Miniprotein binders against Uncharacterized protein YPL067C. Designs and how they scored, part 1

No score or structure here was measured in a lab: all are predicted.

Target 1, 184 residues: Uncharacterized protein YPL067C, of Saccharomyces cerevisiae (q02754)
Amino acid sequence: GWKWEQIKEIIESGELARLKRSRQMTDKYHEHKKRTAGLDMNQYVLQKLGWSLDEPQLENAAAKAFSSSTLYAVRANDFPYNFEPGVVHLVLWSKVALPVHSPDKAVREAARARMNAFLQAQPLLRPLLSSGHVAWFVNYPELQSVARIFHAHVLLFFPRERYSAEQVKTTVDDILSHGFEPLA
Positions, changes and structure headers below are counted from each chain's first letter, unless a header gives other numbers.
F, E and O are the ipSAE of ESMFold2-Fast, ESMFold2 and OpenDDE, as the mean of both directions, binder to target and target to binder. V2 is 0.75 times the mean of E and O plus 0.25 times the DockQ between their complexes.
[cut] marks letters that were taken out.
Atom coordinates printed by the task and the answers are left out, and those that the model quotes come from them; centres of patches stay.

## First folded at step 2 (miniprotein; from D3 with E7F E70L)

Design d20
Fold by ESMFold2-Fast, scan of step 2:
Structure d20 (fold): chain B 184 residues (1-184), chain A 82 residues (1-82)
Amino acid sequence: as target 1 above (184 residues)
Amino acid sequence: SQEEVEFLKELIEWLRDAAELLAEKGDTEAIEKLKEEVEELRKQIEELARKGVDPETIKRLLELAFKLMLAILELEEKAKSQ
């Protein structure tokens, strides 16, 4: 699978479509998609109410992202991409959308800075942040399976020579049970 | 009505707790029944919209129901993968 430095290069280049699952994970992903095909409740209601699906986000709304633990949740990705051993693939779900792909450069950079500040503030990520082993990306809208709830992929790399399987499990379990700390 | 809205909020919370417990037990058949309950919940929320409950309340309920379904699907996969 993709080595950590390759993953970071792909994210930085914006060629997110190059990231892919193994055949086994792809098969499980397709089965999962069949099970969730009828669950687009947000689109259904917006259409029934005659609302625009492209409601503009206010700057103050994006600035509130991650300000309370009730506004986000972190979960393991059940269908991780084909990454080298030691890469943990998490999904960060947010009620507040961050316009990280906005065509407006100032808006895009502010949204990305907000995400970076949030992850950099996490005590549980501190050792990995110091060694450059935390990365994140948001798929372009056309690549998103769940288009209406903002979600970011958060990747943590635990090199096998520095971390035992038990240490990785302990850290990941802590993140998943306690969640991330709100951005002050 | 407000009473129906409050009932659905409480039901969503209960279904989340039930899903976590059933996943711990590995009871995949019962988890499948919870997914059916969430679909019925969605239909009840739709009916509240037809009765004129405000759009913001409906949006909030549907987002909670959608997040609950995603959580149930994640718990189901975890139970199957053990």
Scores: ipSAE 0.000, ipTM 0.083, lowest interface PAE 21.8, mean pLDDT 71

## First folded at step 6 (miniprotein)

Design s3 (from q2 with V12I V79I)
Fold by ESMFold2-Fast, scan of step 6:
Structure s3 (fold): chain B 184 residues (1-184), chain A 89 residues (1-89)
Amino acid sequence: as target 1 above (184 residues)
Amino acid sequence: SPEDIRNLKEKIDQLLERIWELKEKAFKGDPEALKKEIEKLEKEVDQLEEEIKRLARKGVDPETVEELKWEILFLAIQILYLTEEIREK
Protein backbone atom coordinates (compact mmCIF):
# COMPACT_ATOMS: atom_id res chain seq x y z
CA GLY B 1 0.00 0.00 0.00
CA TRP B 2 0.95 3.69 0.12
CA LYS B 3 4.44 4.34 1.56
CA TRP B 4 4.80 6.94 4.33
CA GLU B 5 6.55 9.54 2.14
CA GLN B 6 3.87 9.11 -0.55
CA ILE B 7 1.12 9.52 2.05
CA LYS B 8 2.67 12.81 3.26
CA GLU B 9 2.99 14.05 -0.35
CA ILE B 10 -0.67 13.24 -1.06
CA ILE B 11 -1.81 15.03 2.10
CA GLU B 12 0.35 18.10 1.34
CA SER B 13 -0.93 18.26 -2.26
CA GLY B 14 -4.56 18.01 -1.14
CA GLU B 15 -5.28 15.07 -3.47
CA LEU B 16 -7.08 13.22 -0.66
CA ALA B 17 -9.28 11.26 -3.07
CA ARG B 18 -6.16 9.21 -3.91
CA LEU B 19 -6.07 7.88 -0.33
CA LYS B 20 -9.81 7.11 -0.40
CA ARG B 21 -9.43 5.22 -3.70
CA SER B 22 -6.60 3.14 -2.16
CA ARG B 23 -8.89 2.15 0.73
CA GLN B 24 -11.84 1.41 -1.57
CA MET B 25 -9.76 -0.90 -3.79
CA THR B 26 -9.38 -3.54 -1.07
CA ASP B 27 -11.53 -6.69 -1.05
CA LYS B 28 -11.72 -6.50 2.74
CA TYR B 29 -13.21 -2.99 2.65
CA HIS B 30 -15.85 -4.02 0.10
CA GLU B 31 -16.83 -7.07 2.13
CA HIS B 32 -17.14 -4.93 5.29
CA LYS B 33 -19.33 -2.42 3.42
CA LYS B 34 -21.70 -5.26 2.41
CA ARG B 35 -21.82 -6.48 6.03
CA THR B 36 -22.68 -3.02 7.45
CA ALA B 37 -25.00 -1.82 4.63
CA GLY B 38 -28.01 -1.44 6.97
CA LEU B 39 -26.11 0.47 9.70
CA ASP B 40 -26.56 4.24 10.15
CA MET B 41 -22.93 5.32 10.47
CA ASN B 42 -23.73 8.78 11.92
CA GLN B 43 -25.94 7.23 14.60
CA TYR B 44 -23.38 4.45 15.22
CA VAL B 45 -20.59 6.98 15.86
CA LEU B 46 -22.74 9.18 18.13
CA GLN B 47 -23.79 6.15 20.20
CA LYS B 48 -20.18 4.87 20.34
CA LEU B 49 -18.93 8.26 21.61
CA GLY B 50 -21.94 8.95 23.87
CA TRP B 51 -22.52 12.24 22.06
CA SER B 52 -25.56 14.28 20.99
CA LEU B 53 -25.84 16.62 18.00
CA ASP B 54 -27.96 18.92 20.21
CA GLU B 55 -24.89 20.15 22.10
CA PRO B 56 -24.44 23.95 21.95
CA GLN B 57 -22.31 25.55 19.24
CA LEU B 58 -19.06 27.11 20.42
CA GLU B 59 -18.14 30.66 19.36
CA ASN B 60 -14.65 31.14 17.87
CA ALA B 61 -14.59 27.39 17.18
CA ALA B 62 -10.92 27.13 16.16
CA ALA B 63 -9.75 28.68 19.45
CA LYS B 64 -12.04 26.39 21.52
CA ALA B 65 -11.29 23.09 19.74
CA PHE B 66 -9.61 20.52 22.03
CA SER B 67 -9.74 22.87 25.05
CA SER B 68 -11.48 20.19 27.18
CA SER B 69 -11.30 16.37 27.08
CA THR B 70 -15.13 16.32 26.80
CA LEU B 71 -14.96 17.99 23.34
CA TYR B 72 -13.07 15.22 21.49
CA ALA B 73 -12.28 11.51 21.40
CA VAL B 74 -9.56 9.45 19.74
CA ARG B 75 -10.61 6.05 18.39
CA ALA B 76 -9.66 3.34 15.92
CA ASN B 77 -10.33 3.81 12.23
CA ASP B 78 -13.08 1.20 11.70
CA PHE B 79 -12.44 1.07 7.93
CA PRO B 80 -8.86 0.15 6.94
CA TYR B 81 -6.95 2.18 4.37
CA ASN B 82 -4.34 0.52 2.14
CA PHE B 83 -1.19 1.85 3.86
CA GLU B 84 2.21 0.16 4.28
CA PRO B 85 2.78 -2.00 7.38
CA GLY B 86 3.61 0.13 10.41
CA VAL B 87 1.04 2.87 9.72
CA VAL B 88 -1.49 3.05 12.56
CA HIS B 89 -4.71 4.81 11.53
CA LEU B 90 -6.64 6.68 14.23
CA VAL B 91 -9.69 8.94 13.99
CA LEU B 92 -9.96 12.09 16.10
CA TRP B 93 -13.63 12.99 16.61
CA SER B 94 -14.46 16.57 17.61
CA LYS B 95 -17.66 18.30 18.73
CA VAL B 96 -16.04 21.52 17.46
CA ALA B 97 -15.60 21.59 13.69
CA LEU B 98 -12.29 22.98 12.41
CA PRO B 99 -12.60 24.75 9.02
CA VAL B 100 -9.34 23.20 7.71
CA HIS B 101 -10.57 23.47 4.08
CA SER B 102 -11.93 27.03 4.32
CA PRO B 103 -11.43 29.09 1.12
CA ASP B 104 -10.36 31.92 3.46
CA LYS B 105 -6.60 31.45 3.88
CA ALA B 106 -6.44 33.03 7.36
CA VAL B 107 -9.30 30.84 8.64
CA ARG B 108 -7.82 27.72 7.02
CA GLU B 109 -4.33 28.37 8.44
CA ALA B 110 -5.66 29.11 11.94
CA ALA B 111 -7.69 25.86 11.94
CA ARG B 112 -4.71 23.84 10.72
CA ALA B 113 -2.42 25.52 13.28
CA ARG B 114 -4.83 24.52 16.07
CA MET B 115 -4.78 20.86 14.96
CA ASN B 116 -0.97 20.90 14.65
CA ALA B 117 -0.60 22.51 18.10
CA PHE B 118 -2.91 19.87 19.62
CA LEU B 119 -0.96 16.92 18.16
CA GLN B 120 2.44 18.51 18.93
CA ALA B 121 1.43 18.87 22.60
CA GLN B 122 0.81 15.10 23.05
CA PRO B 123 3.46 13.38 25.23
CA LEU B 124 2.63 9.95 23.75
CA LEU B 125 3.39 11.23 20.21
CA ARG B 126 6.69 12.97 21.07
CA PRO B 127 9.13 10.38 19.62
CA LEU B 128 7.11 10.07 16.39
CA LEU B 129 6.74 13.85 16.04
CA SER B 130 10.53 14.24 16.35
CA SER B 131 11.07 11.85 13.41
CA GLY B 132 8.29 13.21 11.17
CA HIS B 133 6.10 10.13 11.64
CA VAL B 134 2.81 11.86 12.52
CA ALA B 135 0.46 13.13 9.82
CA TRP B 136 -3.21 14.07 9.68
CA PHE B 137 -5.91 14.94 7.16
CA VAL B 138 -9.61 15.74 6.99
CA ASN B 139 -11.51 14.30 4.03
CA TYR B 140 -13.52 16.64 1.82
CA PRO B 141 -17.29 16.29 2.50
CA GLU B 142 -17.89 14.14 -0.64
CA LEU B 143 -15.30 11.63 0.60
CA GLN B 144 -16.73 11.30 4.15
CA SER B 145 -18.62 8.23 5.40
CA VAL B 146 -19.76 10.23 8.48
CA ALA B 147 -20.54 13.75 7.26
CA ARG B 148 -22.26 15.28 10.33
CA ILE B 149 -19.44 14.93 12.86
CA PHE B 150 -16.06 16.60 12.41
CA HIS B 151 -13.25 14.06 12.33
CA ALA B 152 -9.60 14.03 11.37
CA HIS B 153 -7.57 11.02 10.32
CA VAL B 154 -4.41 10.81 12.42
CA LEU B 155 -1.66 8.58 11.05
CA LEU B 156 1.23 7.29 13.13
CA PHE B 157 4.16 5.62 11.36
CA PHE B 158 6.32 3.08 13.23
CA PRO B 159 9.15 1.98 10.93
CA ARG B 160 9.85 -1.74 11.46
CA GLU B 161 13.62 -1.13 11.75
CA ARG B 162 13.03 1.18 14.77
CA TYR B 163 10.03 -0.41 16.50
CA SER B 164 9.01 -3.91 17.52
CA ALA B 165 5.40 -5.04 17.12
CA GLU B 166 5.12 -5.15 20.94
CA GLN B 167 6.28 -1.52 21.30
CA VAL B 168 3.72 -0.36 18.70
CA LYS B 169 0.90 -2.28 20.42
CA THR B 170 1.86 -0.77 23.81
CA THR B 171 1.90 2.78 22.43
CA VAL B 172 -1.46 2.36 20.65
CA ASP B 173 -3.02 0.86 23.80
CA ASP B 174 -1.73 3.83 25.84
CA ILE B 175 -3.26 6.31 23.39
CA LEU B 176 -6.65 4.56 23.35
CA SER B 177 -6.74 4.01 27.14
CA HIS B 178 -5.56 7.48 28.25
CA GLY B 179 -6.58 9.60 25.28
CA PHE B 180 -4.99 12.88 24.22
CA GLU B 181 -4.32 15.82 26.56
CA PRO B 182 -6.45 18.98 26.16
CA LEU B 183 -4.88 22.04 24.54
CA ALA B 184 -5.03 25.36 26.46
CA SER A 1 5.93 -25.02 4.07
CA PRO A 2 4.01 -22.91 1.52
CA GLU A 3 0.81 -24.61 2.68
CA ASP A 4 1.53 -23.70 6.33
CA ILE A 5 2.02 -20.05 5.32
CA ARG A 6 -1.21 -20.05 3.25
CA ASN A 7 -3.12 -21.63 6.16
CA LEU A 8 -1.75 -19.03 8.59
CA LYS A 9 -2.72 -16.13 6.30
CA GLU A 10 -6.20 -17.65 5.93
CA LYS A 11 -6.58 -17.77 9.73
CA ILE A 12 -5.51 -14.11 9.94
CA ASP A 13 -8.15 -13.12 7.35
CA GLN A 14 -10.83 -15.14 9.17
CA LEU A 15 -10.01 -13.42 12.48
CA LEU A 16 -10.18 -9.97 10.86
CA GLU A 17 -13.65 -10.80 9.47
CA ARG A 18 -14.81 -11.91 12.93
CA ILE A 19 -13.54 -8.64 14.41
CA TRP A 20 -15.56 -6.62 11.87
CA GLU A 21 -18.68 -8.71 12.60
CA LEU A 22 -18.21 -8.07 16.33
CA LYS A 23 -17.91 -4.31 15.75
CA GLU A 24 -21.40 -4.31 14.21
CA LYS A 25 -22.72 -6.62 16.95
CA ALA A 26 -21.20 -4.38 19.65
CA PHE A 27 -23.40 -1.49 18.44
CA LYS A 28 -26.56 -3.67 18.57
CA GLY A 29 -25.71 -6.45 21.04
CA ASP A 30 -24.76 -7.63 24.51
CA PRO A 31 -21.42 -6.22 25.78
CA GLU A 32 -20.79 -9.14 28.19
CA ALA A 33 -21.18 -11.79 25.47
CA LEU A 34 -18.84 -9.75 23.24
CA LYS A 35 -16.16 -9.55 25.97
CA LYS A 36 -15.97 -13.36 26.02
CA GLU A 37 -15.65 -13.51 22.23
CA ILE A 38 -12.84 -10.90 22.38
CA GLU A 39 -10.99 -13.08 24.91
CA LYS A 40 -11.22 -15.98 22.44
CA LEU A 41 -9.85 -13.77 19.65
CA GLU A 42 -6.92 -12.68 21.85
CA LYS A 43 -6.04 -16.32 22.59
CA GLU A 44 -6.19 -17.21 18.88
CA VAL A 45 -3.84 -14.30 18.08
CA ASP A 46 -1.41 -15.57 20.75
CA GLN A 47 -1.52 -19.02 19.11
CA LEU A 48 -0.78 -17.49 15.68
CA GLU A 49 2.20 -15.59 17.16
CA GLU A 50 3.59 -18.91 18.45
CA GLU A 51 3.03 -20.52 15.03
CA ILE A 52 5.01 -17.71 13.38
CA LYS A 53 7.90 -18.32 15.82
CA ARG A 54 7.78 -22.02 14.93
CA LEU A 55 7.94 -21.20 11.20
CA ALA A 56 10.95 -18.93 11.81
CA ARG A 57 12.75 -21.74 13.66
CA LYS A 58 12.01 -24.08 10.70
CA GLY A 59 13.83 -21.70 8.35
CA VAL A 60 11.04 -19.73 6.65
CA ASP A 61 12.65 -16.67 5.04
CA PRO A 62 12.97 -13.53 7.21
CA GLU A 63 10.92 -11.33 4.85
CA THR A 64 7.89 -13.67 5.00
CA VAL A 65 8.20 -14.01 8.80
CA GLU A 66 8.35 -10.21 9.18
CA GLU A 67 5.29 -9.78 6.91
CA LEU A 68 3.32 -12.27 9.02
CA LYS A 69 4.36 -10.55 12.28
CA TRP A 70 3.00 -7.24 11.02
CA GLU A 71 -0.26 -8.85 9.87
CA ILE A 72 -0.64 -10.25 13.42
CA LEU A 73 0.14 -6.81 14.87
CA PHE A 74 -2.66 -5.37 12.70
CA LEU A 75 -5.06 -7.99 14.13
CA ALA A 76 -3.92 -7.24 17.69
CA ILE A 77 -4.51 -3.51 17.17
CA GLN A 78 -7.99 -4.16 15.74
CA ILE A 79 -8.79 -6.25 18.84
CA LEU A 80 -7.58 -3.40 21.09
CA TYR A 81 -9.90 -1.06 19.18
CA LEU A 82 -12.86 -3.42 19.67
CA THR A 83 -12.00 -3.79 23.37
CA GLU A 84 -12.00 0.01 23.83
CA GLU A 85 -15.34 0.32 22.02
CA ILE A 86 -16.99 -2.25 24.33
CA ARG A 87 -15.39 -0.71 27.45
CA GLU A 88 -17.20 2.56 26.59
CA LYS A 89 -20.61 0.84 26.87
Scores: ipSAE 0.205, ipTM 0.600, lowest interface PAE 4.5, mean pLDDT 79
ESMFold2 (binder alone), alone request of step 6: mean pLDDT 80; pTM 0.759

Design s4 (from q2 with V45L)
Fold by ESMFold2-Fast, scan of step 6:
Structure s4 (fold): chain B 184 residues (1-184), chain A 89 residues (1-89)
Amino acid sequence: as target 1 above (184 residues)
Amino acid sequence: SPEDIRNLKEKVDQLLERIWELKEKAFKGDPEALKKEIEKLEKELDQLEEEIKRLARKGVDPETVEELKWEILFLAIQVLYLTEEIREK
């Protein structure tokens, strides 16, 4: 599957469809997809997160994204892409949409800076950030199966020669159980 | 032994299938019933981890043992995700 340096290059180039096309298409994935095909995926995600997106929408509150732990949640990706061993694929769900892409799909620097500041402030990510082993992206609308709820893909790389499976499990368990700290 | 390794991998595949089944049930299912199934999955996962340690002590090569640990890690992450989903209800 995609090696870590290739993943970073693809994210930087904006060819996000290439990452999604690498998704593993196992029998288990196909069966799960068939069984969930009739579900309203937006409602499914809201129900699994225990969220309600009441009006007025939190649209245009981008400067306050991640400012409170009630506004976001981090979860494991149900359908990870075909990445090399050691890549953990998380999804950061947010009630506040962060306008990462302009209409022509260029990355907006203010939004990118906000996301980078949020991830860089996480104590649990500090060792990986120092070694360049944290990356993130937001899919273009046409690549999203859940279009109504803002979400970013957060990738953590644990090189097998430096980390045991048990160490990775402990770190991921910690992230999923405690979540990320709010950005001041 | 090769048979022990094949049996372990089959159990891993069976657990992953049950996790997928529970994920779809979580949308419409009863949280109490799902909690019991998750506890069962957690116990079986612990048993698989112990079986891997047993295989290592019986001389299965370190590369194979490490590969099995990574397969179990994927299952553990999926079980943790399912646990968080139920807690949110």
Scores: ipSAE 0.083, ipTM 0.498, lowest interface PAE 5.3, mean pLDDT 76
ESMFold2 (binder alone), alone request of step 6: mean pLDDT 80; pTM 0.757

Design s5 (from q2 with V45I V65I)
Fold by ESMFold2-Fast, scan of step 6:
Structure s5 (fold): chain B 184 residues (1-184), chain A 89 residues (1-89)
Amino acid sequence: as target 1 above (184 residues)
Amino acid sequence: SPEDIRNLKEKVDQLLERIWELKEKAFKGDPEALKKEIEKLEKEIDQLEEEIKRLARKGVDPETIEELKWEILFLAIQVLYLTEEIREK
């Protein structure tokens, strides 16, 4: 599937539909999509997270997002993308929406800076951050299966030459079990 | 043999299909029933790990063995994802 450097290039270029098309080209994705066609994915996610959807919080989003562990959750991506072995695909769900695609440059930059600061502050991600093996993106609305809840895709790359399968599994389990640290 | 490797990869694909079916049912399912299915998946993954060791002993090249180990890792991670569905309830 997509190599790590290609994935970063696609994210940087904003051609996010390419990642979704790659996923959709697999037989396994098509079969999974058929089985989930009748599901209300927004309801499924809210139930899984134990959340209730309220009015969107837009004021001071760049300052409030991730400020408390009750405002976000990190989980597995339910629908696998066609990435090379060693890419772990997580989803970061947030009650506070970050306008990372805002047409207003200042708003967009502040939102993106908040996301970057949050991920850079994570102790569990430190080795991967140092080697350029953490990336994130937020799908454009037209590409989202779950449009009512803000979420970012967080990708972690564990090169097989540097990491054993057991080390990767342990790190992923630690992230899912303990979650991410709030950002002051 | 090539047939043994093909059969192992087919089993990996079958387990992925079962995992996706369980994910679809998870939000409507009984947590205890899901836990039992996870235990079955873990046992089958253990059996695949033993099959990989057998293939290594029969002389399958180290690169192919390592590729198969990473395919099993993907299955194990998907099972961890199912485990999180129970943990948060």
Scores: ipSAE 0.281, ipTM 0.647, lowest interface PAE 3.5, mean pLDDT 80
ESMFold2 (binder alone), alone request of step 6: mean pLDDT 81; pTM 0.768

Design s7 (from q2 with R18A E44L)
Fold by ESMFold2-Fast, scan of step 6:
Structure s7 (fold): chain B 184 residues (1-184), chain A 89 residues (1-89)
Amino acid sequence: as target 1 above (184 residues)
Amino acid sequence: SPEDIRNLKEKVDQLLEAIWELKEKAFKGDPEALKKEIEKLEKLVDQLEEEIKRLARKGVDPETVEELKWEILFLAIQVLYLTEEIREK
């Protein structure tokens, strides 16, 4: 599947449909998609996270994104993309939407800066951040299966020559069980 | 043998599919019953890791052994995902 440098190049270029297409070409993806057919995926995710998004304080609150652990959750990506071994694919769900694709450059850059600041502040990600092995993207609306809940794909790359399988498993378990720290 | 390696990879694929099935049930089902199923999957992952060690002792090349270890790592991570769903309930 896609090598780490290719993945970063695709994300930087904005050709996000290429990443989704690589997933769609697998027999496993099509089989699992059949199983979820007919589900309201937005409602499914909200129930799974125990969330409600009808609170007025969440409107236009991009600057408050990630300021409290109650506003986000990090989970597994249930249907992995076709990435090389060593790429761990997580999904960061947020009650506060970040306009990372806004046509307004200032708005777009501020939203992206907020996401970068949040990930850069995570102690569990520090070794990977130092080596350029953390990347993220948000699919364009037309590529999203869960369009009503903001979510970012967070990719962690553990090069086989630097990490054992046991170290990767321990790090992923720590992230999933303890979550990410709020942005101060 | 090549047949042993193919059979191991097929078991990995089958268990991954079982994990994805159980993930849906974990959301909708009895947490205690699902916890037992997750424990069974954890045991099966451990058994596959031990089988890889046996293949290495039988003379399977180091690169193939490492490839299989990383396939099992992916499976183990999927089991951790199921554990997280139960942990929150």
Scores: ipSAE 0.268, ipTM 0.636, lowest interface PAE 3.7, mean pLDDT 79
ESMFold2 (binder alone), alone request of step 6: mean pLDDT 77; pTM 0.720

Design x01 (from q2 with F74W L80R)
Fold by ESMFold2-Fast, scan of step 6:
Structure x01 (fold): chain B 184 residues (1-184), chain A 89 residues (1-89)
Amino acid sequence: as target 1 above (184 residues)
Amino acid sequence: SPEDIRNLKEKVDQLLERIWELKEKAFKGDPEALKKEIEKLEKEVDQLEEEIKRLARKGVDPETVEELKWEILWLAIQVRYLTEEIREK
């Protein structure tokens, strides 16, 4: 599957459709889609997260995204893309949407700064951030199965020569159980 | 043996399919029945981890063993997540 440097190049170039799921995972995803046919995928995800997008909970504007742990959730991606071993694919769900893309699909600097500040503030990500092993992207609307709930893909790379499977499991379990820290 | 490795990978694929089926059931099913299915998945993941250890002791090369551990790691994460979803119901 895609090597870490290739993944970063694809994200930077904006060719996000190239990060599609592997053939086998795509087939399983389509089978899952058939089983959920007729379901409102936005409602499905809200139920999965235990969320209600009440208007008062959305008082925070984009500039205040990630300012409270009640406004976001991090989960493992159910159908990871075809990445090399050592890439952990997480999804960051947010009740507050960030306007990430301009009409020409360029990443807006303010949204990039906000997301980068949020990820850089995470103690559990610190070793990976230092080595350039954290990346993120937001799919274009046409690539999204869940268009009305903001979500970013967060990729963590644990090179196998530096990390055992057990060390990765410990870190990922820690992230999923405690979540990410709010941006101050 | 190559046959043992193939069988292990087939078991991984079967467990993945069962995990996807349980994710759909998690929002419609009886929580107690779902907990039993998840417990069975946890035991089968533990069994696969033990099989990998046996392959290592029988002299399967370290790179192949580590690759199998990474495949099982993803299953373990998915099962852990299902357990948390069911407990929160």
Scores: ipSAE 0.126, ipTM 0.564, lowest interface PAE 5.7, mean pLDDT 77

Design z2 (from z1 with F74W L80R)
Fold by ESMFold2-Fast, scan of step 6:
Structure z2 (fold): chain B 184 residues (1-184), chain A 89 residues (1-89)
Amino acid sequence: as target 1 above (184 residues)
Amino acid sequence: SQEEVEKLKEKIERLLERAWELKEKAFKGDPEALKKEIEELEKEVEELEKEIKELARKGVDPETIKELKWEALWLAIQIRYLEEEIKEK
């Protein structure tokens, strides 16, 4: 599957459609999608996260992103892409949408800076951040299965020569159990 | 033995398939009925870890052992995620 440096290059270039699931995971994803075809997936995700989205949250929205633990949730991605061993694929769900693909450069850059600041502030990610082993992307709307709820793919790379299985499990368990810390 | 390594890889794949079946049941069915099956999967992961250690003691190469540990780790993560999902229902 895709090597870590290739993954970062694809994300930076914006060629997100090149990132693909393994054949086995693609088959499972399609089966799941067929079984859930009659469901409102946006409503399903909201119920699963225990969320309600309020409409009047657009004023100063980007600056409020991640400011409280009630505004986001981090989960493991059930249908991981075809990445090399050691890549942990998480999904960060947010009630506040970040316009990371805005055609307005200033808006786009501010949104991306907010996401970067949020991930950089996480104590559990510190060793990975120092070695360039954290990456994130947001699929373009036409590539999204759950288009009405903002979500980012967060990738953590634990090179097998540097990390034990026990260290990786501890980090992933902590992230899934406690979540990420809010950004003031 | 390469045969023992391949059998253990097959076991890990089978347990991953089982975890996926339980995720589907958790999505559609009774979460309480699934708790025992999840506990059984967690026990199977403990046994996998013991079998991997035994292969290491028998002299299977370190690269293969690391590969097996990583596959078992991914299985453990999937089981943890499944456990969290049923607790929220």
Scores: ipSAE 0.208, ipTM 0.611, lowest interface PAE 5.0, mean pLDDT 81
ESMFold2 (binder alone), alone request of step 6: mean pLDDT 80; pTM 0.757

